# VH-VL binders against Large ribosomal subunit protein uL10m (mRpL10): the designs that were tried, part 74

Target 1, 224 residues: Large ribosomal subunit protein uL10m (mRpL10), of Drosophila melanogaster (Fruit fly) (q9vpl3)
Amino acid sequence: RGKINIQRPKAPHYERARVVAVTQPKYPELPKAKSCFKTRAERTQQQQENPYNEIIAREVRNWLDHSRLVAFFHLSSITADDIFRVRVQLHKQNLHLKSYGSKIIEQAVKNTRYEAIVPLFHSNHCIVFSPDPEKTAALLRIVRRVPQMVLLGGIVEETMLSRNQLVAYAQMPGLHAVQAQLVQTLSQAPGHLIQQLQAHQNSFVQVLDVHAKNQMNEETPKST

## First folded at step 5 (VH-VL)

Design y65 (from q38 with heavy chain R59E; framework fv_anetumab)
Fold by OpenDDE, second read of step 6:
Structure y65 (fold): chain C 224 residues (1-224), chain A 119 residues (1-119), chain B 111 residues (1-111)
Amino acid sequence: as target 1 above (224 residues)
Amino acid sequence: QVELVQSGAEVKKPGESLKISCKGSGYSFTDYWIGWVRQAPGKGLEWMGIIYPGDSDTEYSPSFQGQVTISADKSISTAYLQWSSLKASDTAMYYCARAYYDWGDLDYWGQGTLVTVSS
Amino acid sequence: DIALTQPASVSGSPGQSITISCTGTSSDVGGYNYVSWYQQHPGKAPKLMIYDVSNRPSGVSNRFSGSKSGNTASLTISGLQAEDEADYYCSSYDSSSTPYVFGGGTKLTVL
């Protein structure tokens, strides 16, 4: 019984070879998953394309676009209960506290006017949204009692403000109050001008009257 | 237990100054607001103002702005309400009460201080 | 200024259910859920009974409930007892002038 050369098996008879060739299962080439050749960066980018993340990113953008007051906070060791308490207080003022991941924020603001806020989101953060910029003072009153919430900055009337600028803004009188003051000031300005103009006229008239009186006294003939 | 204890009843004459006190205990005094409420004899409750002892932030009702001064000493957990010159119309019961926020619910109340101003 | 209007008086018999209304003039009462109710017995300090329209503090009887519809908040007292005889005040946040405002009060008499 000839040693079956396992290393170089004799070619089978031509008929057997034909049968084997025809009966070989043609396995469909496994689609080379394009995913195997994607760089870690590309994979990360594709993972970021989670439809769910896109939805959340849209939500964030919607909040940004419809809010006239946006405030950014760092959260330092705050409990869920504390957050809830603050949320309730803010909600009473129509202030909406939201928390989003940094990646979601980045996606949401990419290629938008809000892109400048991305550097603010390096750790645990929350955002407070409001349609009313007049609520800035209320917001600060509430959150300043929460040491775990650190104000980083915000957006008021489409203007990015630093922490200090937000505080200053909150101390300003309301727009209506300022307008009223302006109107009052403007209404007083003409009065002062008129008074000044009239003062010169009155002085002139007085001088003329004195002159007239002096002339009348000179024309009175000394009746000797 | 949370408790607010107010100073005793006062009898004064018109034109005199007065300062009444409200001492908090059983909670962090600096973490809650202290509001003041006036109640004239036979009348309803009237919100006067409120102070945050932690930083002495103070808000007044327009009706009481400039008429009274609200202050606090956090070192002794005490809030104050004071008049520079009392009027007969200031005769009332005055309550202090605790709140978590400046526009919020008054959850704990002092026993009240009766102020009588008569000639 | 936001004015909260309450009936001057209401009355009921023991075991009955009574309702006290509080109507605001501004959109604040209707727009926010920050209405509170206080009970005050004669010669005593007020007691918080309801906050945020319908929430009860600890120690308050479940006979007391709060609701709101439109610009009117309501306090309902079920199973009326003699001890419920008191003055009741509603309150709310006032964004227009004062941070906080009380209603005129309602005297509840148990017959």
Scores: ipSAE 0.018, ipTM 0.559, lowest interface PAE 6.0, mean pLDDT 83
Fold by ESMFold2-Fast, scan of step 5:
Structure y65 (fold): chain C 224 residues (1-224), chain A 119 residues (1-119), chain B 111 residues (1-111)
Amino acid sequence: as target 1 above (224 residues)
Amino acid sequence: QVELVQSGAEVKKPGESLKISCKGSGYSFTDYWIGWVRQAPGKGLEWMGIIYPGDSDTEYSPSFQGQVTISADKSISTAYLQWSSLKASDTAMYYCARAYYDWGDLDYWGQGTLVTVSS
Amino acid sequence: DIALTQPASVSGSPGQSITISCTGTSSDVGGYNYVSWYQQHPGKAPKLMIYDVSNRPSGVSNRFSGSKSGNTASLTISGLQAEDEADYYCSSYDSSSTPYVFGGGTKLTVL
């Protein structure tokens, strides 16, 4: 119960609310649907917004805007020590491994040209950023040894690339004319590139399902 | 062509200091690790440690931590292996080798430096 | 410190296939796909024959192949030739100590 000296924020007492209602100006009744009051759902949505998430979302946008290479990975269970070692090897090649929550990524890319990447981050994920697209070959060489990191696709010179397209780009590090032609060709049909990226994600999900079932079966003969 | 060239054979007495070298050429020296491998006469390969010349980050095998110092000078594309006080048990062939990762595949090897420690 | 276990010797005749095993633990061979194999002829530096369990560098004969099952990696040499007579060493990433450890080595004799 309340104490004499403590005042808690509370809705007006019935008597006060009644007095206000009686003294209210006599205007034509406004349809309830035209009220400017926020609905309960709208109030709940506003209450759930976190200023901290916007700060991190801006950091993600900064990485996207200043990186000419962005690669997206699914991340399976890996120890902190192992991922730290991978991060160190990547950092030596000017490749920056970052992990952000799916809601933060959605907030970061909402209403931007990158919005279509959101479905890639439904499960555990990580992103590698670099200002140097020539490091794509180094990136793929490092992650080839990390079976817990599975390449989903990426962005090179602001152009969405599927997994196979990114691998092809990595194999042409000294061929600037060929690289420019590839990126230009891909940038002419961004909708189709996004569809290809989503198709690779769907293929990856299917591969994960098959792999999980096969891994269980393959492990059985080895158990002692 | 990628090449690692090591310094010449050394004959030393116990208690003396020694620094041997491994010079890389034909690649970006600061983009690869240099590992050191010991092979005692008639014995197998022993991992000693590794260095990333770009930032001088080093990792040592527990057996060699404190026994040797690995360093590099990126301005002359050279890695070094150093002893402050040699022992007769340090008699061995010492190889340097290039690696892309600190966890494996030594893809190019130096010719080796034979170190003999005797009185 | 920790060395991977290999047989001291194996032998075969020209044209046959031989297999060399390399046994570790879940912290090295069993836990990761970072197994390499090296060939060393007497008086020479080692040569990388296999990396990442089963991949061959350019210039290495397709007679050499690698595989892994559980904590044991294997190097298989098919169509055995006299020049294959050498010492063979496996190596792996090791999460429990230094990032890299060698096996004890296997002497291959071609009879």
Scores: ipSAE 0.323, ipTM 0.674, lowest interface PAE 3.3, mean pLDDT 80

Design y66 (from q38 with heavy chain Y100F; framework fv_anetumab)
Fold by ESMFold2-Fast, scan of step 5:
Structure y66 (fold): chain C 224 residues (1-224), chain A 119 residues (1-119), chain B 111 residues (1-111)
Amino acid sequence: as target 1 above (224 residues)
Amino acid sequence: QVELVQSGAEVKKPGESLKISCKGSGYSFTDYWIGWVRQAPGKGLEWMGIIYPGDSDTRYSPSFQGQVTISADKSISTAYLQWSSLKASDTAMYYCARAFYDWGDLDYWGQGTLVTVSS
Amino acid sequence: DIALTQPASVSGSPGQSITISCTGTSSDVGGYNYVSWYQQHPGKAPKLMIYDVSNRPSGVSNRFSGSKSGNTASLTISGLQAEDEADYYCSSYDSSSTPYVFGGGTKLTVL
């Protein structure tokens, strides 16, 4: 209605954004001091025992197991149209934005090496998954325009990274830089000659990193 | 170094077809959008549309929807702007420019292609 | 496509400061922090000077600054130089018409 049928809409279609919003997991309301409300602890226990929660927890574990990049965000109030726009841009970069209840995430990571992430999800949150860790720079560039999404940390190649470490990782030039850093760390134990050879390689990697940073600054200039 | 190089100036008659090009280099071509901007002689900038070469997702300004075709060939890092039938009112300088978002800043620009349509 | 409103011309003397306004609506300038400014010298392609209201690309002089209040964004050029004489265009994300819209342009004359 109104607008001509545009094969590629300039903004996400309102009805489509609405469908996406209603299919998202709904966060349970905080209990108030009223009769008939279950306490948070009672709701949490009921959710934990729900068979549906185990199915979704298995989905979350599957995402964690098959993603080499996982980023955790605090999510402030955002419209369905705006979050849909963000999802589309993330999808262009093979980045998949997901929202799950905190209890489901707790069930998914229980008895795993990632159980320490549970406290990150006590407030409104969302997670971005990708099979490609080189997309970390693209992810951070996209979320810079989404002030409602605040980076908390992430997992890269099964390693937990803080916000600052993930930002630093985004500036590294691919597998070559990761391998050079690992070799440098290991070579500090065996001896002087190996360290000098690896330091030379790291100097080359740092030159590439500076070049990449200069390109990123020109592409997405930072404030002075 | 990031660079966008456009095809040379064109002089055409009304009713003729035309396809102009914009070749990107120095960056991952499929990770950025390419936008097209028109500037009629002595006039301001008009945003025409934008394409994501990675999947050919294309967005047009309502003013240019159906009047031009934007396409890209990612194998040669080149975007195209095409007319099936030129009009005298198409006389303008045409710029291509790179963007990370389809709603974002145009950070690197081509040198421009002057298209002159006269009888 | 809906153009953002800019003054047709502005002038200043070397060493002075000038400000160019860019007025839109709540669906573009007022609703988002996605305002950019471009400089165009005669016969040349535009150059990005400011993005996201107030951020400068690498290589752009800090004499150029951007701000926004309500539906109006502003570009301020301090310590005006002869080389600043150019046309200046604002742009914004537009949720109602196109994903991107330009202002009508402002001709800056350095007296």
Scores: ipSAE 0.477, ipTM 0.734, lowest interface PAE 2.0, mean pLDDT 79
Fold by OpenDDE, second read of step 6:
Structure y66 (fold): chain C 224 residues (1-224), chain A 119 residues (1-119), chain B 111 residues (1-111)
Amino acid sequence: as target 1 above (224 residues)
Amino acid sequence: QVELVQSGAEVKKPGESLKISCKGSGYSFTDYWIGWVRQAPGKGLEWMGIIYPGDSDTRYSPSFQGQVTISADKSISTAYLQWSSLKASDTAMYYCARAFYDWGDLDYWGQGTLVTVSS
Amino acid sequence: DIALTQPASVSGSPGQSITISCTGTSSDVGGYNYVSWYQQHPGKAPKLMIYDVSNRPSGVSNRFSGSKSGNTASLTISGLQAEDEADYYCSSYDSSSTPYVFGGGTKLTVL
């Protein structure tokens, strides 16, 4: 078995090389980290331009950091009244519907683990926040009735999920339900084993009884 | 125990500004909506608007939009209702109330603030 | 303007059962289960008696019950007592103009 030269791996077949070349994540050249040390002047100038946006961006960050469920939606021709109605329904489930500008979102998630969500915010959008990931099913149930709200994806327990993954997640039994099922299954396993073991013993005893009865019948002399 | 305490009765003239307060205690002030309800003398209840102190999200009834300002200071667990210019028609009892689950479910109420506007 | 319509007054004798109606439109009472009922004694703040059509908050007597049929919600008070004499208001979500609206109120008199 030829020593796999780990230091100079043989060039992959041209087809594989092509696939690897195409699938290589083109990491955007990290903008040469201009020294994180924005001069006090640059910081002040950026702060001076829209202090209000910074405040809102902080708010968005706070929501993201404190939410265990975050869902992103595209809004298609929805009226203010419709949004209000949905908001009320969501609120009853401790789901918080918010809408922010794309620029604010960009600012809020810049240089954070949430930066990947920026492409989702090209048009009219809203975000639903919840501290309870178990409310995913409730969220989907409510928004299914609102055709103007299109689910784009979300974050559950710090994990980014696609639309399909969120739907799948919502269909899973809750952790407690799964635990309960597991306990039930585990509790039934010994019972089944015992039944099977007892079934063999009972069968054996029955066979012995039949044998004993047959022997007794043979020993009864035909009194002519 | 959940309690909402409102500021005292006000007697004002038309054109004057006014700000009345509602202080919440006995619960997490930032986690519940606070609504304002008007009741003119001998009349029914009117839903004015509601605010979420946690993020200051505020919603108004169309009838009161632009007529009043609802605000909150979460640092002191206090909600406010204010007028820039009072009218005689603003004479009423004003209630603040905590909402649960929905903006229309008001489970705890303040004692009310009577505002009298007379020339 | 969507208005919730209540009877101006209702009366009953002690021990009787009375019903107060609240009629709206399909865009409010008929469309949603967001109907609440409030009791208000003279000179006092309102008290929530029923929410979401039929739910009672803690501390509210089981003599009070709520229901809805079509565009009409109903508050029923069984075993009427003198202390039940008050004004009663229904409220509901309004999808057309105001977020929430109150009915005109019903004065309940115990004879």
Scores: ipSAE 0.011, ipTM 0.503, lowest interface PAE 9.4, mean pLDDT 82

Design y67 (from q38 with light chain Y93W; framework fv_anetumab)
Fold by ESMFold2-Fast, scan of step 5:
Structure y67 (fold): chain C 224 residues (1-224), chain A 119 residues (1-119), chain B 111 residues (1-111)
Amino acid sequence: as target 1 above (224 residues)
Amino acid sequence: QVELVQSGAEVKKPGESLKISCKGSGYSFTDYWIGWVRQAPGKGLEWMGIIYPGDSDTRYSPSFQGQVTISADKSISTAYLQWSSLKASDTAMYYCARAYYDWGDLDYWGQGTLVTVSS
Amino acid sequence: DIALTQPASVSGSPGQSITISCTGTSSDVGGYNYVSWYQQHPGKAPKLMIYDVSNRPSGVSNRFSGSKSGNTASLTISGLQAEDEADYYCSSWDSSSTPYVFGGGTKLTVL
């Protein structure tokens, strides 16, 4: 075969199956006439049932809790084939590229120490997880080849780091003790680090907005 | 010390089968790709294909797909390039080289295996 | 067929600086921040001189430098020496050929 399976968050399959079974519609099937007259309340209740989002949010929490390396990226326009190639190469280094909606991220972290990361996901984004912080250098080497992925920052050994701090961490020797000391030396108050990460993201978004405006102006059709 | 050692030169007749080898040492063999590069006499480098020994994931150049088979035996840290039926046009120097990722740089090279196919 | 375009030959005198170009498209050289350069002496295996556009492996002289502008990557050799006389090949990712392609090669002659 030779293909690599795309890694997914490790969900507790038994708990997931049980939740799905409980939420599955029980459908004894009403007579046709009754089925045509679903009430507004019944339609509203169907729209409010959302066990899937909680299951995925739980998977995100498991990835965050069991990963010693988490990296956050802004994702510019990239083809499905190109991102798949990147995902496969990352997987060979035990690096797991995931994309989640902002609402699922918020739901996953809202009562945890990671709640402050939510603003990083307001733009198009992806996250890379790994149980091995020694793979930070491998991660940065791979994504350097993909200019569409822009590093925003991350979490190493449960410590939030800016882009520059992650780059510094990646350049250090692979000794656990030395790397732990570097993380501690680079670390600052979580609020201050998040503000720095948001400022860098906002600066990048502003540059993209200026670029988009320049492209729009250049592409504007001749005025009649 | 990272080293790739290739098998010795071969002289074959058209229609014969051949399997050449590339043995890696001084690194974790299953954590890197092994690529094969062909160089016809007096010509430039042609990428043939690449294999990841850890899971045998293999990629071929369209020009070489179906012409050769790339394989690896991770228990002896050895990659292989083989032909079921050689042609005179297969006469070339064949290099193996290590890469960190499959669109990656070939950072350490074997010494090359010269294959001569003539009647 | 040549996938990436390099000049067939370049020449220089000792002590001079020379540049070798490698031109592709937005799907290879222009689209990504990676290009490799290899040096090959007659009868020898190639040696990686530059990776990821501008990075040097350990043991490669700082006289060798790489850069990229748009769809063209460049290898620059400063303080040219007789031992630099060799064939030079560029390599890059190609979206139409996985995972990568070589340039046609450039013969550097030190006069």
Scores: ipSAE 0.243, ipTM 0.600, lowest interface PAE 3.8, mean pLDDT 78

Design y68 (from q38 with light chain Y32W; framework fv_anetumab)
Fold by ESMFold2-Fast, scan of step 5:
Structure y68 (fold): chain C 224 residues (1-224), chain A 119 residues (1-119), chain B 111 residues (1-111)
Amino acid sequence: as target 1 above (224 residues)
Amino acid sequence: QVELVQSGAEVKKPGESLKISCKGSGYSFTDYWIGWVRQAPGKGLEWMGIIYPGDSDTRYSPSFQGQVTISADKSISTAYLQWSSLKASDTAMYYCARAYYDWGDLDYWGQGTLVTVSS
Amino acid sequence: DIALTQPASVSGSPGQSITISCTGTSSDVGGWNYVSWYQQHPGKAPKLMIYDVSNRPSGVSNRFSGSKSGNTASLTISGLQAEDEADYYCSSYDSSSTPYVFGGGTKLTVL
């Protein structure tokens, strides 16, 4: 229910208004008219260039710099309520579940030693951060219960570890010196480790894609 | 040497209030959840709810939401289960138990508190 | 109250193996690698026998084992003994309501 009591701006009598419109010079407006039909891709580019992305990328970098444990996961279909419950339980153990878009992660790690992790995040993923690497065992116990979260690898004490190396780390005593020693011996070829993490992630994505397609036919190719 | 010790048996009339306790010892009380489980005479186990004493985060079963209050006092390592107005249907054995996760297994149990509500 | 489906009773003779089933849905037993089993003797508090589908706490006999296939979890007791006579309850995470639900319970009778 609206009532309009003020009539501004006032227009001239309808016939006079039409005469004025006909006699006014026309300026070429085609370039601006064309820009009014922005595509979804053009809107996405404007969003990507927004300073907001750089602010969130700095947040990610801060998490990476201040966490002694970072774990990377592939995330299969899971409801918002279920992931929220996982997040709450992880938080009780000082484990912080975060999700960021691939471009934000790229901006966060660009020109850092972690730039090589970008290919791991081209699909649905999440990251768990913690200042306490002794919580690695608690993390693995929680995610073992959540089949939708698949561990890809992680960073412990600024050293990149594969899934198997992270599992081995979790079985160690909670002594910092012993943990640092294991990290040093497990990660002897960073290039090879990153290649191994990328290969596992790509194989997992392929398995999920095949599984999704073959739920129609009950035929699933085997992969490692 | 983890132990949960519950308060003694209670005999009450309908409409009365009641608060029973569960005291934890031998572990860091604020690092574990305390769950409450009900067992009516001759019936099975029913999960009532759970509390994290470190921050008082509490979860209830839909069947018990609004019927009971779960609380904890971390200064004395004690969790509580409370009714504002008891009913005859509240007659049951009540167990407290410790859990590391709120989706977790109940690994250590109290001896149980028998609550009898009769007119 | 959402309960997991268990048989009301099961029986066996000393030395035999018996299996107790626990059937749920894809939102509880089927969707998560979290199933626990509890043993309760008459007049006593329950005791955790199995956690995370198939793991045993310290002090639990290796005669007790757990498994899961689809929406059904199973507790198997081998070399059945008189002291195993008790009520057995399964439990699981429930993504549709609360983080924890119990089965209806199974009375094991040792003949």
Scores: ipSAE 0.301, ipTM 0.620, lowest interface PAE 3.4, mean pLDDT 78

Design y70 (from q38 with heavy chain R59Y, light chain Y100W; framework fv_anetumab)
Fold by ESMFold2-Fast, scan of step 5:
Structure y70 (fold): chain C 224 residues (1-224), chain A 119 residues (1-119), chain B 111 residues (1-111)
Amino acid sequence: as target 1 above (224 residues)
Amino acid sequence: QVELVQSGAEVKKPGESLKISCKGSGYSFTDYWIGWVRQAPGKGLEWMGIIYPGDSDTYYSPSFQGQVTISADKSISTAYLQWSSLKASDTAMYYCARAYYDWGDLDYWGQGTLVTVSS
Amino acid sequence: DIALTQPASVSGSPGQSITISCTGTSSDVGGYNYVSWYQQHPGKAPKLMIYDVSNRPSGVSNRFSGSKSGNTASLTISGLQAEDEADYYCSSYDSSSTPWVFGGGTKLTVL
């Protein structure tokens, strides 16, 4: 009656432990009863960031607070060895490549001036941080070698810049006065910059999808 | 002006040790990689290895791993290529060159060091 | 491991355009935009002419251009001059085993 396990391997010790854990009786609770009896404060606490996520969110806020250069990238499929190589090259230039979950980014930037960047992180992404904005040229030299990383924009000296503005900034001489003036000249309101970054990211994803489909269609099938 | 100056030509016998040098000037030596490239007589370019003088991080071509040692002394802005025991097949021109990345473009080259190994 | 494939020789006349090909695989030329080209005159050290497929270093003539299609990168020299007579090498990052590979080289003769 009932259960058939045709693919029945002999369970190793750890699998037997998991089976025992799964079969352990748990006290069932009615979802409606829990929902009805919880106070607003209890519901707020239950929906709050878990302690682990808050620890990582504090790390992200620390990176944002101590970095004069922050660059945002869309990240396509890339091997562990390739991304590790990129991290090593970036690190040698005091550029720190970080990847965080979208929820953690949202928790990190909520109630900050950077809250508007949250929509950028609902796709595959990574962020590069540096305390030195003069390393923007170094960053762009390294990432142009990584077609899987597409620059969306960034923050330089607390000013949000689009991709084109960040590229222009990177091409200026290393004189702080000239670079500061360029940042101020190229700067945009956060809402406008976010709109430009979202449009660029969406256009790039659409181009990649079309390119991938065209490549698959052009491949000659192996006949016999 | 960026310049890489290599040590002079060497004539050695098989089994002897050798250390050749490459001195960088006109740039921040510890912010760039130094690569070593071999060119056997009448042959093409072969990548040997690359070192980052800032932390002595080193990568070798599989063909040269264990055959040579690459090192650098950042206090005198000099990189080195060393053999513990030379072979006749080590006869070649050896170039050092600067790179921004370890997969990178060798943007400035030394004049080359000719190494001749014969009995 | 895998040397990139270049023609052994190419020839042209002054004012002509010539193209040198560099063919690899999806693990090197085809997989990345990390293709460089070097010029070497007899008895001299190589000189970087092109990096990242199509970019020119400062001081390199705009007569030199680079491109890539699939697994093949190309160096094009327009307005060919006698001083362009040299050996040309391509190089690329190699993800399969060697972080760095050179092509076999192409001898350009200006007739």
Scores: ipSAE 0.228, ipTM 0.595, lowest interface PAE 3.9, mean pLDDT 78

